# Miniprotein binders against q9h3h3, part 182

Target 1, 235 residues: q9h3h3
Amino acid sequence: EDGFTAEHLAAEAMAADMDPWLVFDARTTPATELDAWLAKYPPSQVTRYGDPGSPNSEPVGWIAVYGQGYSPNSGDVQGLQAAWEALQTSGRPITPGTLRQLAITHHVLSGKWLMHLAPGFKLDHAWAGIARAVVEGQLQVAKVSPRAKEGGRQVICVYTDDFTDRLGVLEADSAIRAAGIKCLLTYKPDVYTYLGIYRANRWHLCPTLYESRFQLGGSARGSRVLDRANNVELT

## First folded at step 15 (miniprotein)

Design xE30
Fold by ESMFold2-Fast, scan of step 15:
Structure xE30 (fold): chain B 235 residues (1-235), chain A 85 residues (1-85)
Amino acid sequence: as target 1 above (235 residues)
Amino acid sequence: SPEEIREEIEELLEKAEEKLEEAEKKFKEGVDPRKARELLMEVFKLLYEALRLAEKLGNRELLDRAWELVRRAWQLLLRLRELLK
């Protein structure tokens, strides 16, 4: 049913980081090879644990595209974990502000726009658009989940370097929209992912910072972005 | 009945804790990190089912116990990810 499906899926997504990734790396691969790579590994057909009948016979955790300027920096995740445990024993309230400060202190600044789509043509088309935007330099890096054995929706994650840089977060939204994406987007900082802040979290925090909705004939930017925590419209 | 549901939750929590302790031991000993991950995925499955049932039952004590095990399991999962990524 409903239950804690989002929490369980989040744990599976974290576990998927530990399995091999299928990567198109624009730092070392010519952009002209992207279309062939996308045709070879459509996310609707790549299976999580491998299947002789799919593009992969071995497990795949993620399908990713790295931009030419991509430089991984996950920050000090171990220091963040230690500080999180200390925070919980200190009696200090657990709020968006205290989590933000922990993230800044430990340089765990990355975040991502999320979109969830059913397996099929629309997912593959959306991923192709995002991948081209990454290779062309409008976005920095993105990944998409492979198809689970049980089925269900797949997720495309489009990363930004610094969730506290509101302008950068909004610019990524604009680039996603320019790539033809019209579905609902939500933005989640990686600190929330690492600390287990999901839909039914123990602290009753809103699990995402921003929400973006496409508007036909609406704003000049093509979407309306809402600050979820403060219920304030940014665009 | 409510008592039968409570017993089911208790059994789920007991199984989850046993598997979690096994995963923690493997991590501490530096052996079988892939098996530790496999055990953790089983732990999460058991714990989220326990949480679903405890929420329906309205039992605060069982909810708190399940969430504490989720905290331990999540901490280990993140440490394994940092090790194996």
Scores: ipSAE 0.645, ipTM 0.854, lowest interface PAE 1.4, mean pLDDT 88

Design xE31
Fold by ESMFold2-Fast, scan of step 15:
Structure xE31 (fold): chain B 235 residues (1-235), chain A 85 residues (1-85)
Amino acid sequence: as target 1 above (235 residues)
Amino acid sequence: SPEEIREEIEELLEKAEEKLEEAEKKFKEGVDPKKARELLMEVFKLLWEALRLAEKLGNRELLDRAWELVRRAWQLLLRLRELLK
């Protein structure tokens, strides 16, 4: 996307957190109900602000699936924000290392694999695969954006609980690939999301930590994962 | 012309700051959080356009001012999100 479209979509995604979510919660709902729920709420048809002709008449911020063992911990976001303001005022260099330290200090450790897809059958199929992997226990939690009023690509976010746990991040990538997903994936820690580190950030930081590319017949995992900060291939 | 682009950027920044201050006031007073969010989304649209023009103009002072307003707007958006979840 050109210009500041990605930055604006990120702001809209943060704003969407404040509207109601459509949730399939495997902690309280039998797995046998998932297929009916997915058919009722395909992301390509659920509208951001509601429409009588869509599955929802009221605004929906996110469509989400919680795994049976999902136990969220957002950490101390308020403490992170205060420390971030202090860091910026201090004049100290803002680097991936300093952001990592802030995240660890304030226990803001979650992160997510991101994929962007156009509205349609391929998006709905990809989401269904991810949702099933979550309910079956291969992934912890995922969400997908509803269709925007003006259209455009939608995003699927697949979360891990600790971005510093490289093995856990790679295991999530493997599970996404096993679910049949073949598009480009990028991994972003929630600390970057909360602090507004996107493509055109003023500190010239790479907005993602890892990148996963599907590889036909060339990888035992079905993908190549790169550590973007250190420029090291992990798989 | 460069002068016309500068004037356009300054007008965008002024409008963004006015809306941002209104959103900040609503947040501080604990009133109308949905309107505060709507104002912030308008602020971001104005600032993205100001940044695009400032980058083309090559004016670092205007770029820095626009990014400072983005920082303030983003901090308020995060505070609203934490309050309303």
Scores: ipSAE 0.699, ipTM 0.882, lowest interface PAE 1.1, mean pLDDT 88

Design xE32
Fold by ESMFold2-Fast, scan of step 15:
Structure xE32 (fold): chain B 235 residues (1-235), chain A 85 residues (1-85)
Amino acid sequence: as target 1 above (235 residues)
Amino acid sequence: SPEEIREEIEELLEKAEEKLEEAEKKFKEGVDPEKARELLMEVFKLLWEALRLAEKLGNRELLDRAWELVRRAWQLLLRLRELLK
């Protein structure tokens, strides 16, 4: 996230949310169809705005996989925004704890682990691993960005339903690692996205709650997870 | 000079606010939401440049004005997203 282009990046992400998605929905589609779907729509080849030479001729905002138990809950985003304006006017401190309380009050609880990868085989392989974990029930839902016209890295987002449930966030990290992912992961609650909290925000808040780094020790492996908001190591 | 930079920031903020007000009006009237979205993208470009210059100038009042417009634009963008789904 470029601090000076945070608003531009946010606007692009919002446009992607509004454009059509390519979805494998395990609630209605047999798991046996997943491998064919992944082969048909590798994220390194799906273009953001469509191209007759790519898997898609029309714009695609996101490529997503929904797990069998996935039940979306967006919360009260409008109420969150109104409360945010009131908070800023109130003179109350704006801290991670205050934002957490706003999110809880308005039930805007979802969050996501993010990984950024260059277009190519490694991105497609990582996405396939994540998609299989979702369909098999180890993760709830995930999405990956299509290839942008200007190039650059693509992002895989792995969602959890409640960013305040630290054990659930850590379990998602473990499932991502078990899927073979070794790159840096950062966790961002959706409330931060809705309130425009990026790298260079006015309140000097850290734009992510957690970071996860792959760690290998002997024949066992794990990840080292840091709570960025409190600067505490959790593992 | 500081005076020239201030004038440039003021012009960027004025253009951004005009486009934002047009987008807000379209949203309230329920007319042409795609044009409202296009206007918001232009608003963010103008505000990004205004923020960069205001930070360089060190002028807190201009920086505050730019951030307030960013907030208004962001709120409208989120509401447009819900409408357009």
Scores: ipSAE 0.012, ipTM 0.334, lowest interface PAE 8.8, mean pLDDT 81

Design xE33
Fold by ESMFold2-Fast, scan of step 15:
Structure xE33 (fold): chain B 235 residues (1-235), chain A 85 residues (1-85)
Amino acid sequence: as target 1 above (235 residues)
Amino acid sequence: SPEEIREEIEELLEKAEEKLEEAEKKFKEGVDPQKARELLMEVFKLLWEALRLAEKLGNRELLDRAWELVRRAWQLLLRLRELLK
């Protein structure tokens, strides 16, 4: 990452939600079809804006896999936005606690584990592992960005229903590790995404709630998870 | 020089605000949402460069102006995304 590349990629990721998605939906598609779908749409080859030489001729915003139990609930994003503007004009301190309260009040509770990987075999292999875990029921839903026109790292997002449910967040981390993922993971609540909390934000908030590092040997869960806000080891 | 960097930042902020106002107008009028989105992506590129230079210069006023435009651009991006998802 260089300069504000991560911040710009976050803005582009938000914009990508508005373009068509390639979805494997386990609620309506047999699990036996997943391997063929993954071979047809490897994320390192799917292009963001379409290309005659790629699997897609048309723009693709995201490549996603929905688990059998997936039920989308984004909460009241409009109400969250209005409350956020009011908070900023009120002069009240902007802290992780006040953002958490806004999220709970407006039911904007989802969050995600993030991993960033360069286009290539490692990305495609990691995505296949995550996708299989979703279809098998160990994870609820995940998506991966297509390859950008200018190149750069791609992101895999693995979602949980409630960022305030620490056990659920940790359970998702365990499932990601069980799927063979060994890279750095960070957890970001969608409220931070919607309100534009970046690495270099003006309120000096940590842009992620948790960090997970693969641990050789040691922990019962296969990883060390740090609560970034409280600076506390959870595993 | 510090003065040349300051002038560059001011020019970036002026261009960003002009494009942001155009995107806001298109959104309010309910016309050409794809163009509004394209303008917003250009705004962010201008603002990220303005912030990089303002941090290097250490100018509080320019940093505050750049971050206020980022806040405004991000709010519009989220509203546009909610409309078009």
Scores: ipSAE 0.614, ipTM 0.849, lowest interface PAE 1.3, mean pLDDT 88

Design xE34
Fold by ESMFold2-Fast, scan of step 15:
Structure xE34 (fold): chain B 235 residues (1-235), chain A 85 residues (1-85)
Amino acid sequence: as target 1 above (235 residues)
Amino acid sequence: SPEEIREEIEELLEKAEEKLEEAEKKFKEGVDPRKARELLMEVFKLLWEALRLAEKLGNRELLDRAWELVRRAWQLLLRLRELLR
């Protein structure tokens, strides 16, 4: 067991946002070029800080695919941050509902389904499936971490534009499953990321809002989704 | 011993706060935001170790102090991300 590994990875992920990204942008690039781009930049081979022996010689924070209709909206992160400081100073209870209200008030609504996979063929195959779903319009945008260390897991993030839109969150889960993904998925709203809500937070909040487990057989959805914040099954 | 662990945690927290203050100064004065980021990543390493030791020791005061510094460091990291993204 490595203590605070999730917290360390969260800080590294935030720092990665500030480094250059390798982007396939379907708004300006023909879909026919995707397969060549995926072959050029498999996430198991792209290194975080660059290596002459890898596809990149310079640092890469994220490898991303933007869908044709992708229109980023980060909301008022500055206002969210100020309100969060005020809330903590006030001594009022800090709950999932309070964080949800702050996010809505400041339009910080985006969130993401997360999957963690070891470097290798399965990661590259999963990423290719997700990237194709984005370019084909079933998903809006996704990114995957580069390889930061030997043996470390990498993360694929599949974004939705509004974590309060349960139907939209569930539709993204269905599209991920339709792409052949069967591993555990967890959903984290970006407000939790921005405010530093992670595994060992001071308020003992669950760091993810939803959890999706692959369900064999009977459902067209292919998964069982749990609302972890409210402890309610959605499917 | 518990006293030795306490001393180690206090040294880690002091070093983290000094580096955090340096990072905050560089950010506010517009001096090398990439260096401010490097200092912040060092601060997090110190704080993760301080938290690990404070949990092992079971000391709530030291845990609270470490988490307060994590809060400050995280806020600066977010502000840097907004600036450099």
Scores: ipSAE 0.517, ipTM 0.797, lowest interface PAE 1.7, mean pLDDT 87

Design xE35
Fold by ESMFold2-Fast, scan of step 15:
Order: sequence, then C-alpha cells, then structure tokens
Structure xE35 (fold): chain B 235 residues (1-235), chain A 85 residues (1-85)
Amino acid sequence: as target 1 above (235 residues)
Amino acid sequence: SPEEIREEIEELLEKAEEKLEEAEKKFKEGVDPRKARELLMEVFKLLWEALRLAEKLGNRELLDRAWELVRRAWQLLLRLRELLY
C-alpha cells in the first residue's frame, strides 16, 4: 500500500510554505472580485511547479483566501522548536497534554480543519464554497494546495485562531458544513504540524484532535464530531 | 531475502544521512537555503522507503535509526521554513 504517503504530504506542505502564494486578501480587495479570481485559479488546474498549460508558469506553494478581519498570529515558533528539542533530551514523557502546554507557553495556538479531495470539479466547487465563506466572514482564513506533478489528493485547510477554544473549532465545522462540504474533516493544531506529529509518529500520538463526519436524517447538527484525544462524541 | 532487504535499508539510510549532513552544512554555512530544501525532500523520500522496508522486516534498530534521521530532517525543514516563509 502507500506506506508513508501522509508523512511525505506533510513534509511537502511545510516545504510549500516557502514558495510564492496566490492570495485573495479580502482586507484590501473588494469581495466583488472573488468570483473572477476563483475562475482564474481553480486549484485542480494550478500546478505546484508551474506549467505553460496551467494558470501559472511559476511555482505556487499555496492558494489562499484571507478574511476581512483576519489578523495572523503564528506565535513564537522558534521558541516552541527550542523547547521541543529540550523536552526530547529531558526524558520527560511526550503526551498530548505536554504538547498543549508547550503551544500555550509559546502562543502557537492556531489550528485547522483539513479535507482531502481528488483534483477535479468537486475540489474546485468545495474550495469556492470555502473561499466565499471566508470573504463573507463565516471563516477567518483558508488555503488549498495546488496540483502536484505526481497527482494524488489535494488538501483544503480552514484555520481557527485557537485550538484550545472548542466552541470556536466547532463553529468553524458548522460554517464548513453550511458551505456545502460533506466529506470527512479532521482538525490538527499547528503545534503538531511544526513538531512533525503525523499519522505514523514515533511517539504514538493521535495526529488530529477532532474528526467531523457529515450526517443526514438523525442529527440535529448535521455533522458528527468526535474528540479523538478523549474518544468522546461531541455530536 | 531478509538479508538483502536489510542491506537495502542500510544503503538507503547511508544515502539519506549523507544528503542530510550536506543540507545541515549548507544551512550552517548560510549557503543557498533552497538547495538545502531540495536535499531534504530527497532525504525524506529515502527515509520513507527505509521505514516501509524496516517495518516489513520488523527490525527495531533500523526503524529507530530511520526515525532519528526523520527527526533531524524535520527540524532542519522547520528552520528553513522559518527562514524563507
């Protein structure tokens, strides 16, 4: 099977941060320009390293939409990294609680809902829905990966400013569902991304905090949310 | 054979460590950070294959060695990202 595909995608995502981004910034660009921008840069057609046949001739790391009220705060990532190295050499247990405390101490609080979709109409439609929700103020910020040369699924990341704020995380899930998204969503704090916590990590930590599944018929909420760390249904 | 698989894993780890040390050297000396990133992406490809084979073989020593190299490579990738992002 694919083995370490998820781990490699995580490394590629970190590397992609270092290349140029295509950004619709609602703080400085009128909302009326969004539909034209989405038509110009559908994520299924934008290529990671550029191609004369695509919308981009040069490399693109991410396609992003910033909300009108978006105020980035990455925290102290360098301090987090130094503390993580010290923790690993200290021999102290590496647990979700310890990582949460490191994140709080260094103000690295952002996190994201992740969805993985194959290149094509459904990806582009999902991204357009998310982008409109961001520009309309229901979500703060989102990004989507361009099409990789080797193919495979692309990822949409929908950010919240504080992963310790359960209500805020759940509100983002509701807004994503209201935008018409029906696929599986998982929530990952950025502290896990920076420290390399992914599916097959050596510390045997669960790589995500929450999982959201679309549910029709019996659910008043429309989605079923699981707290993966505590194995508790939040519904 | 298990012996041939073990040798293949050791060759992958050796090659990964050489490229990782080259990337670390370039970062330390302040030379082209994008070349260091290219080397790191090659290191990850080698290490993912080494881990896949080591898991299949069930060899804990080789798994531990591969994961230690992943840890070093990831720390350098994050440092490069902070520099270039």
Scores: ipSAE 0.697, ipTM 0.891, lowest interface PAE 1.1, mean pLDDT 88

Design xE36
Fold by ESMFold2-Fast, scan of step 15:
Parts: C-alpha cells; sequence; structure tokens
Structure xE36 (fold): chain B 235 residues (1-235), chain A 85 residues (1-85)
C-alpha cells in the first residue's frame, strides 16, 4: 500500500541502466547459442548486486536480448528535457497530447510492453519465450530485471521503435501472445520514462498508453487491447 | 502530532537537499559519477518518505517542496544515465 513504490521502482530502473548488462546479441552471436545462455542466466537467479551463489558475482542492471535487426535510437533526450522544462513554465496544460508532440519533435519514439512477474519458473519460462521470439525476428529487443535483494516482482520490457505506430505496437502484442504469454501487459512510451511520469505523477496523467488482456477465443489475435489515453478498445 | 510530523518532514527535506547539492556538485565537476548516483538513490528514499508524511499531514507547501526536489533529482539522474551510457 505504499503510494510511492512505483516511483521508487522507476528510479531504481533508471539507475540500473547505468550498471553492466548481460546481453545476448543476435547481431553477433549465433541463434544456436541462445538456449545455453538462457540456462546460464535465468532472471529469477541473477541477482541485482551480485552474489557468489548466483550466476553473477558482480552487479547486473539488466538482462537483455538484442534482435538481429536491432538499431538503438534514443532520439534527442537532451532536447526533450529542455523542451519539458519550458513546457512546465508555460501557460499550456500538460496532457498526453502535449507529451506526444514533444516526443515526436525530439524523435524520442521508442516504447515498451511491460509485464510484471514474481521470481520463479513462470518468470524464467516467459523470458525464454520472449528471448526466442526476439532472436527469431518476431520482436526487436527485450530486457528483464534481475532479482532484487527484497525479492519483489521482476519486469520484462519488450520494446517497439515507435509508440505512435499503433500497428507496430499491436503487432508486438500479437508476437508476445504467440510466445505463450497470457498475463496482463501495459504499454509505456520511453518519453514518459525519461520525464518521470509514473503512478503518482504531479500532472495526474495515466502512466501507460495501452493495456492488453489475454482472451481465449474472444478476438482474432488472442487479446483485448485498450487505448487508455482515449478510452477506446482497439481489438 | 501534526507538529511532530511537520518537524520530521522538514528534517527529511533538509537532508535530501544537502545530498542532492552534493550530487549536483560531483556532476558539475565531472568526478565520482557512481557516488553521485548513490547520493541520488539516498535522496529519492528521503523524498518518498517526506511525500508520504506530507500527504498524511495534508500540507500543500511541504508537498510542493518535496516534488520540486524530486524534479531536480530526476533531472540529474537522467543526465547521469546519459553520461554513463
Amino acid sequence: as target 1 above (235 residues)
Amino acid sequence: SPEEIREEIEELLEKAEEKLEEAEKKFKEGVDPRKARELLMEVFKLLWEALRLAEKLGNRELLDRAWELVRRAWQLLLRLRELLL
């Protein structure tokens, strides 16, 4: 019931970006090596700060899989920050639409589907499915958090290159479902992450753009996707 | 009491601002970016506690002060991240 748990988790996630990552990079590593890598680094066993009893003795920020076509583009994050400061001091309202415009102007377009799972077999199985989909080309890139000292839920992030490309966002959802994932998914644009928009933000914005729920036999794609910004069902 | 809660919030905000200023100084001097990150994580812990107490107290001035420090700390965290990637 801690009102700022999401905000603290977000700060920890941003800080984790600065620690070493364990990466399977399909651009330089044969796909045949993936199964051995997944067995060596199950996310439920990899510890955030290292432990002699875990696969890692040193801190790990993220465990990631890069697809063969992965080409990182963060856009102009510095320009985004400057424009955000200007917007906060302006007379303009801060809305999903104004944030979308800032993101487009500064080419900060990436976003991600998020799933939160408890440490254990289900997390490791879900991650293995996502990682195989990335290496096989159905998804572009994904990462999963290591196990925190307190043993809370871990997060799998599945990225798309453009949150304004609704078709691309929905195609990623379909690929996640095809990989066997049935839990709740939420989609968050990286512009919200960079600007610190989480559950208890000062502007009362919804921190995610889409929500996906698994539905057997109810839709052609196996899921119901809600556009939370416009309160409209897309599927 | 409300007075005791207010005193606790004031102490948390003062400690957070002191550590934040130290982190900002390290960033400007280009030294110890890892220590600056450690300080920022301590700042966030102090500020989340200050916000929790300020919400209980219902004090808008203290809430505004805490959120302003969160804004400064978050900006520095993002700048450190961009620097270290």
Scores: ipSAE 0.653, ipTM 0.870, lowest interface PAE 1.3, mean pLDDT 88

Design xE37
Fold by ESMFold2-Fast, scan of step 15:
Structure xE37 (fold): chain B 235 residues (1-235), chain A 85 residues (1-85)
Amino acid sequence: as target 1 above (235 residues)
Amino acid sequence: SPEEIREEIEELLEKAEEKLEEAEKKFKEGVDPRKARELLMEVFKLLWEALRLAEKLGNRELLDRAWYLVRRAWQLLLRLRELLK
């Protein structure tokens, strides 16, 4: 359709943060209640702005599962924004290394593995697997978009607390694969999200830091991970 | 024609800037934040169309202006999100 569909979807995703979330919070809810919650709120049926025919009558921005040990830490987003504007005004090169340093300085360290799936059984099944991994402690937190008013693919986001911790990022990938996920995964640090680094960014930066592809048969990991910033195969 | 496309881009950019300024004013006044978000989503739609046309035209000045407005709109969207999440 439009050449900037991905960019607009990114803006819509940030706007969705401002609407109510449907949350299964394992910090306060027994794990035994998860299956009933997943059956009540399958992401293929939950609508973005509510519909009498769907599980929700009111708008839903995200459907999320918080792990038992989840402790949100957004860092200094205001300081990050001020530094970003100063950087752009300075005329200094904008590179992955510069953005990484900006993120570290302002403690904006979280990031996420992303998977895009069409509405339907496979999306709901993938989300259920991810949600169980979160509740069981293999993953920290995850969210999935509701069904968009205008249709299209939905996104599952699986968060890690520190994108600079390569081992932690790779462990999350392994846990996603162990949950039965076989589709393409890409990893994006939240600093890229906050600063608007998407497919058609004007700085020509790769919008993702890592890429994970399911591999045939068995490697020890179940996937091949590429470090996009350094162009290095990790496994 | 190239002239007609240029005029269309300029109209899109003008409309986007007006809506962006209205959204910025609402944010600064601390009222009606959901309408500010609504205006920003309209701004993005106008800017994506302006960028598409500017790329087709190959006009660097219009591309730069559109990207400047995208950056400005994105910064406000992030500030609204921090306020309302």
Scores: ipSAE 0.710, ipTM 0.895, lowest interface PAE 1.0, mean pLDDT 88

Design xE38
Fold by ESMFold2-Fast, scan of step 15:
Structure xE38 (fold): chain B 235 residues (1-235), chain A 85 residues (1-85)
Amino acid sequence: as target 1 above (235 residues)
Amino acid sequence: SPEEIREEIEELLEKAEEKLEEAEKKFKEGVDPRKARELLMEVFKLLWEALRLAEKLGNRELLDRAWDLVRRAWQLLLRLRELLK
């Protein structure tokens, strides 16, 4: 609620992409090395800009784990940006359907499940669970933010290849729940991130496509998923 | 008062646009992308405060001006990110 804090965190997250990442890459590193790597770089202690007292002396934008089969595909972000600028110049309405079509046309299809946790043991434990699920092949790729200078919650992002593939999005949610995660999850397509669609935007778009809430036996997956765009319960 | 809030918003928007123009110039020159990013982060801070105050004031014109600057700043941030990722 406080004065666009979420919007500023989104801008900081995009800026962080430009700084070095600490990566465990399961495509080239044996899975047996993961536990030592997680112990060396707990996200609650890795600092955004480096600190002699932290695991890193230099700036770190993200801490990430790449799965064995991970193959990055960002699509045509430059083409998406040019088309977005043209759309805003035109008188054509900006709607979820219009953005979805723009994303499909330019192959900018990735999206992510987001969870926000305070720095500490619970964050580090949640990240370790997600990282193991990635290395074991249940998830493709994930990243977590380092600790900011001013403190505040950190974010874990768990990516899927195609936000239009609802079954794939739901399967990722199931894998996150199977890893022991019980907090609220929200799903956001990268197209919204690249175009700067925030919670409070001038087009009245909901930046979140799905919400996942932990349920103690409601579904076989252990969660209840809501399609925020259509206001429909999927599970 | 509403007049004092309006003056504060206009001052924030003026500062934001000045810094944004500086960041755009650095991007065009192809020099010091980290300084351009620092300027953009300052622009966003100014604009988030301007938007908060404009919403409180209920002023459509100031809201539109602030959102136009956010759009422009975000486009530059994305260009920088694509260049440096």
Scores: ipSAE 0.689, ipTM 0.877, lowest interface PAE 1.1, mean pLDDT 88

Design xE39
Fold by ESMFold2-Fast, scan of step 15:
Structure xE39 (fold): chain B 235 residues (1-235), chain A 85 residues (1-85)
Amino acid sequence: as target 1 above (235 residues)
Amino acid sequence: SPEEIREEIEELLEKAEEKLEEAEKKFKEGVDPRKARELLMEVFKLLWEALRLAEKLGNRELLDRAWQLVRRAWQLLLRLRELLK
């Protein structure tokens, strides 16, 4: 990552939420249609702002797969933002514990495992594996960014409903590994995303909670998970 | 030179603040939310460059000013996302 590239990509990701999404919704669409949908909308070919030569002529913010049991709950993001502004104005210390408490109070509990991949076969293959795991019920919901006009890495986000539920976060990691994913994963709570906690943040907070590295012959889980903030190995 | 870098940072910050104020006005008036989003993305580009130069220069005052504008721009981006999502 050069300089502030990660911070700018994060801002672009937030802005992408505002554009239309391409969704395979397993709550209303038979699983037998997934392969055709994946072939129609490979993330390496779907363009962020549309192109007559791509699968989309109109802008696409995200490509997403919703699991059969998926029930979106973003919590009270407006209340979270108001409380955050009040905290910053108060001059009180800003710590991981304070952010966790704000998130709990406002029910902004979701979080996600992130993987960054270059456009191409490996990205499309990884996304297909994740999408199948979602439709089969091993994961709840996932999304992947479309290809930016300038190129660059794309991100796959695999969500869990409660970042304070460590067991649930670890179970999602296991399901991602079982889907054949071998790249580095990092876990970030949505509260950090909404409040702009990234690599270069003014409060010197670690921008992610966990890191997962693939381990071929290691634990039964297929990976080693580190609590990144406390530098403690969990598995 | 350090003097030239300082002037460049100040120009970037001034331009960013002007665009941010325009975006804030559009949001408050409920006018052209897509243009407000475009302005915010331009604001971030200007601020990332200002931060890079301020870090290189080692100027705490300019770093603090740039981060204050990033915080303000991010708050508006989140509000705009809530409106348009």
Scores: ipSAE 0.621, ipTM 0.863, lowest interface PAE 1.3, mean pLDDT 88

Design xE4
Fold by ESMFold2-Fast, scan of step 15:
Structure xE4 (fold): chain B 235 residues (1-235), chain A 85 residues (1-85)
Amino acid sequence: as target 1 above (235 residues)
Amino acid sequence: SPEEIREEIEELLEKAEEKLEEAEKKFKEGVDPRKARELLMEVFKLLWEALRLAEKLGNRELLDRAWELVYRAWQLLLRLRELLK
């Protein structure tokens, strides 16, 4: 692993989107089946490229849970991509504001809270808590990476439908904390992911909008949330 | 030496660009998107190493060239992903 581990993981995550997903879809599957599905497909045991000795013999890109009321709005990613190229050609400044307007125009509004955990019981327990919150309606949708062949931490992504809706983003953080999650969380809009805006980018953009830290004996939310762009404590 | 590191970076960038052009050709020819993806994953590995060395060398020209190739590779990866939706 080099100093570009985060960039490498981002590229692997994008590539994983192209392989089959294991999905528990609460819109079409009774909630009573969730516990059996979680037991069948614990993320610490599901392998990225398949193995006869694991729960899957075929490649799996992501393990996901869709909530009962989940209504996908994928936006116009192709239009976003074309507009991004036009923006770069136009000479107009590339700022958080211009990316936000691009995202709004093309309805690419989703974003996600990210958490990274080592493979094992704690990862599986955290994922089970998140999955139950999704099926119970406290969160809309979530996914977790399978175990990579080379090992390393796995990522749980908890999505919100609109990164410009601060209240919705903060409510998702509260639901994640209520599920027992205590690790560092960071929030990234999908528009930054699609356009390849990394930690060290030439436009000096911060790809993380919010950061959440668990606070012992703290707020009613169970966390302290920082607005990374403005360096303002929200809780 | 700095010149030896520069030569190593240039070799990595050349290899990355060749593989990227091959992936772009496969995309245009309509081959299985996952085959082009495999080439792109190799491109990213070469570019991460090139960037690491370019940062160590402190060479802005080489950093810019490497990031330009990262941008091209990322945009192609996104296009390949969209084809499979």
Scores: ipSAE 0.719, ipTM 0.891, lowest interface PAE 0.9, mean pLDDT 88

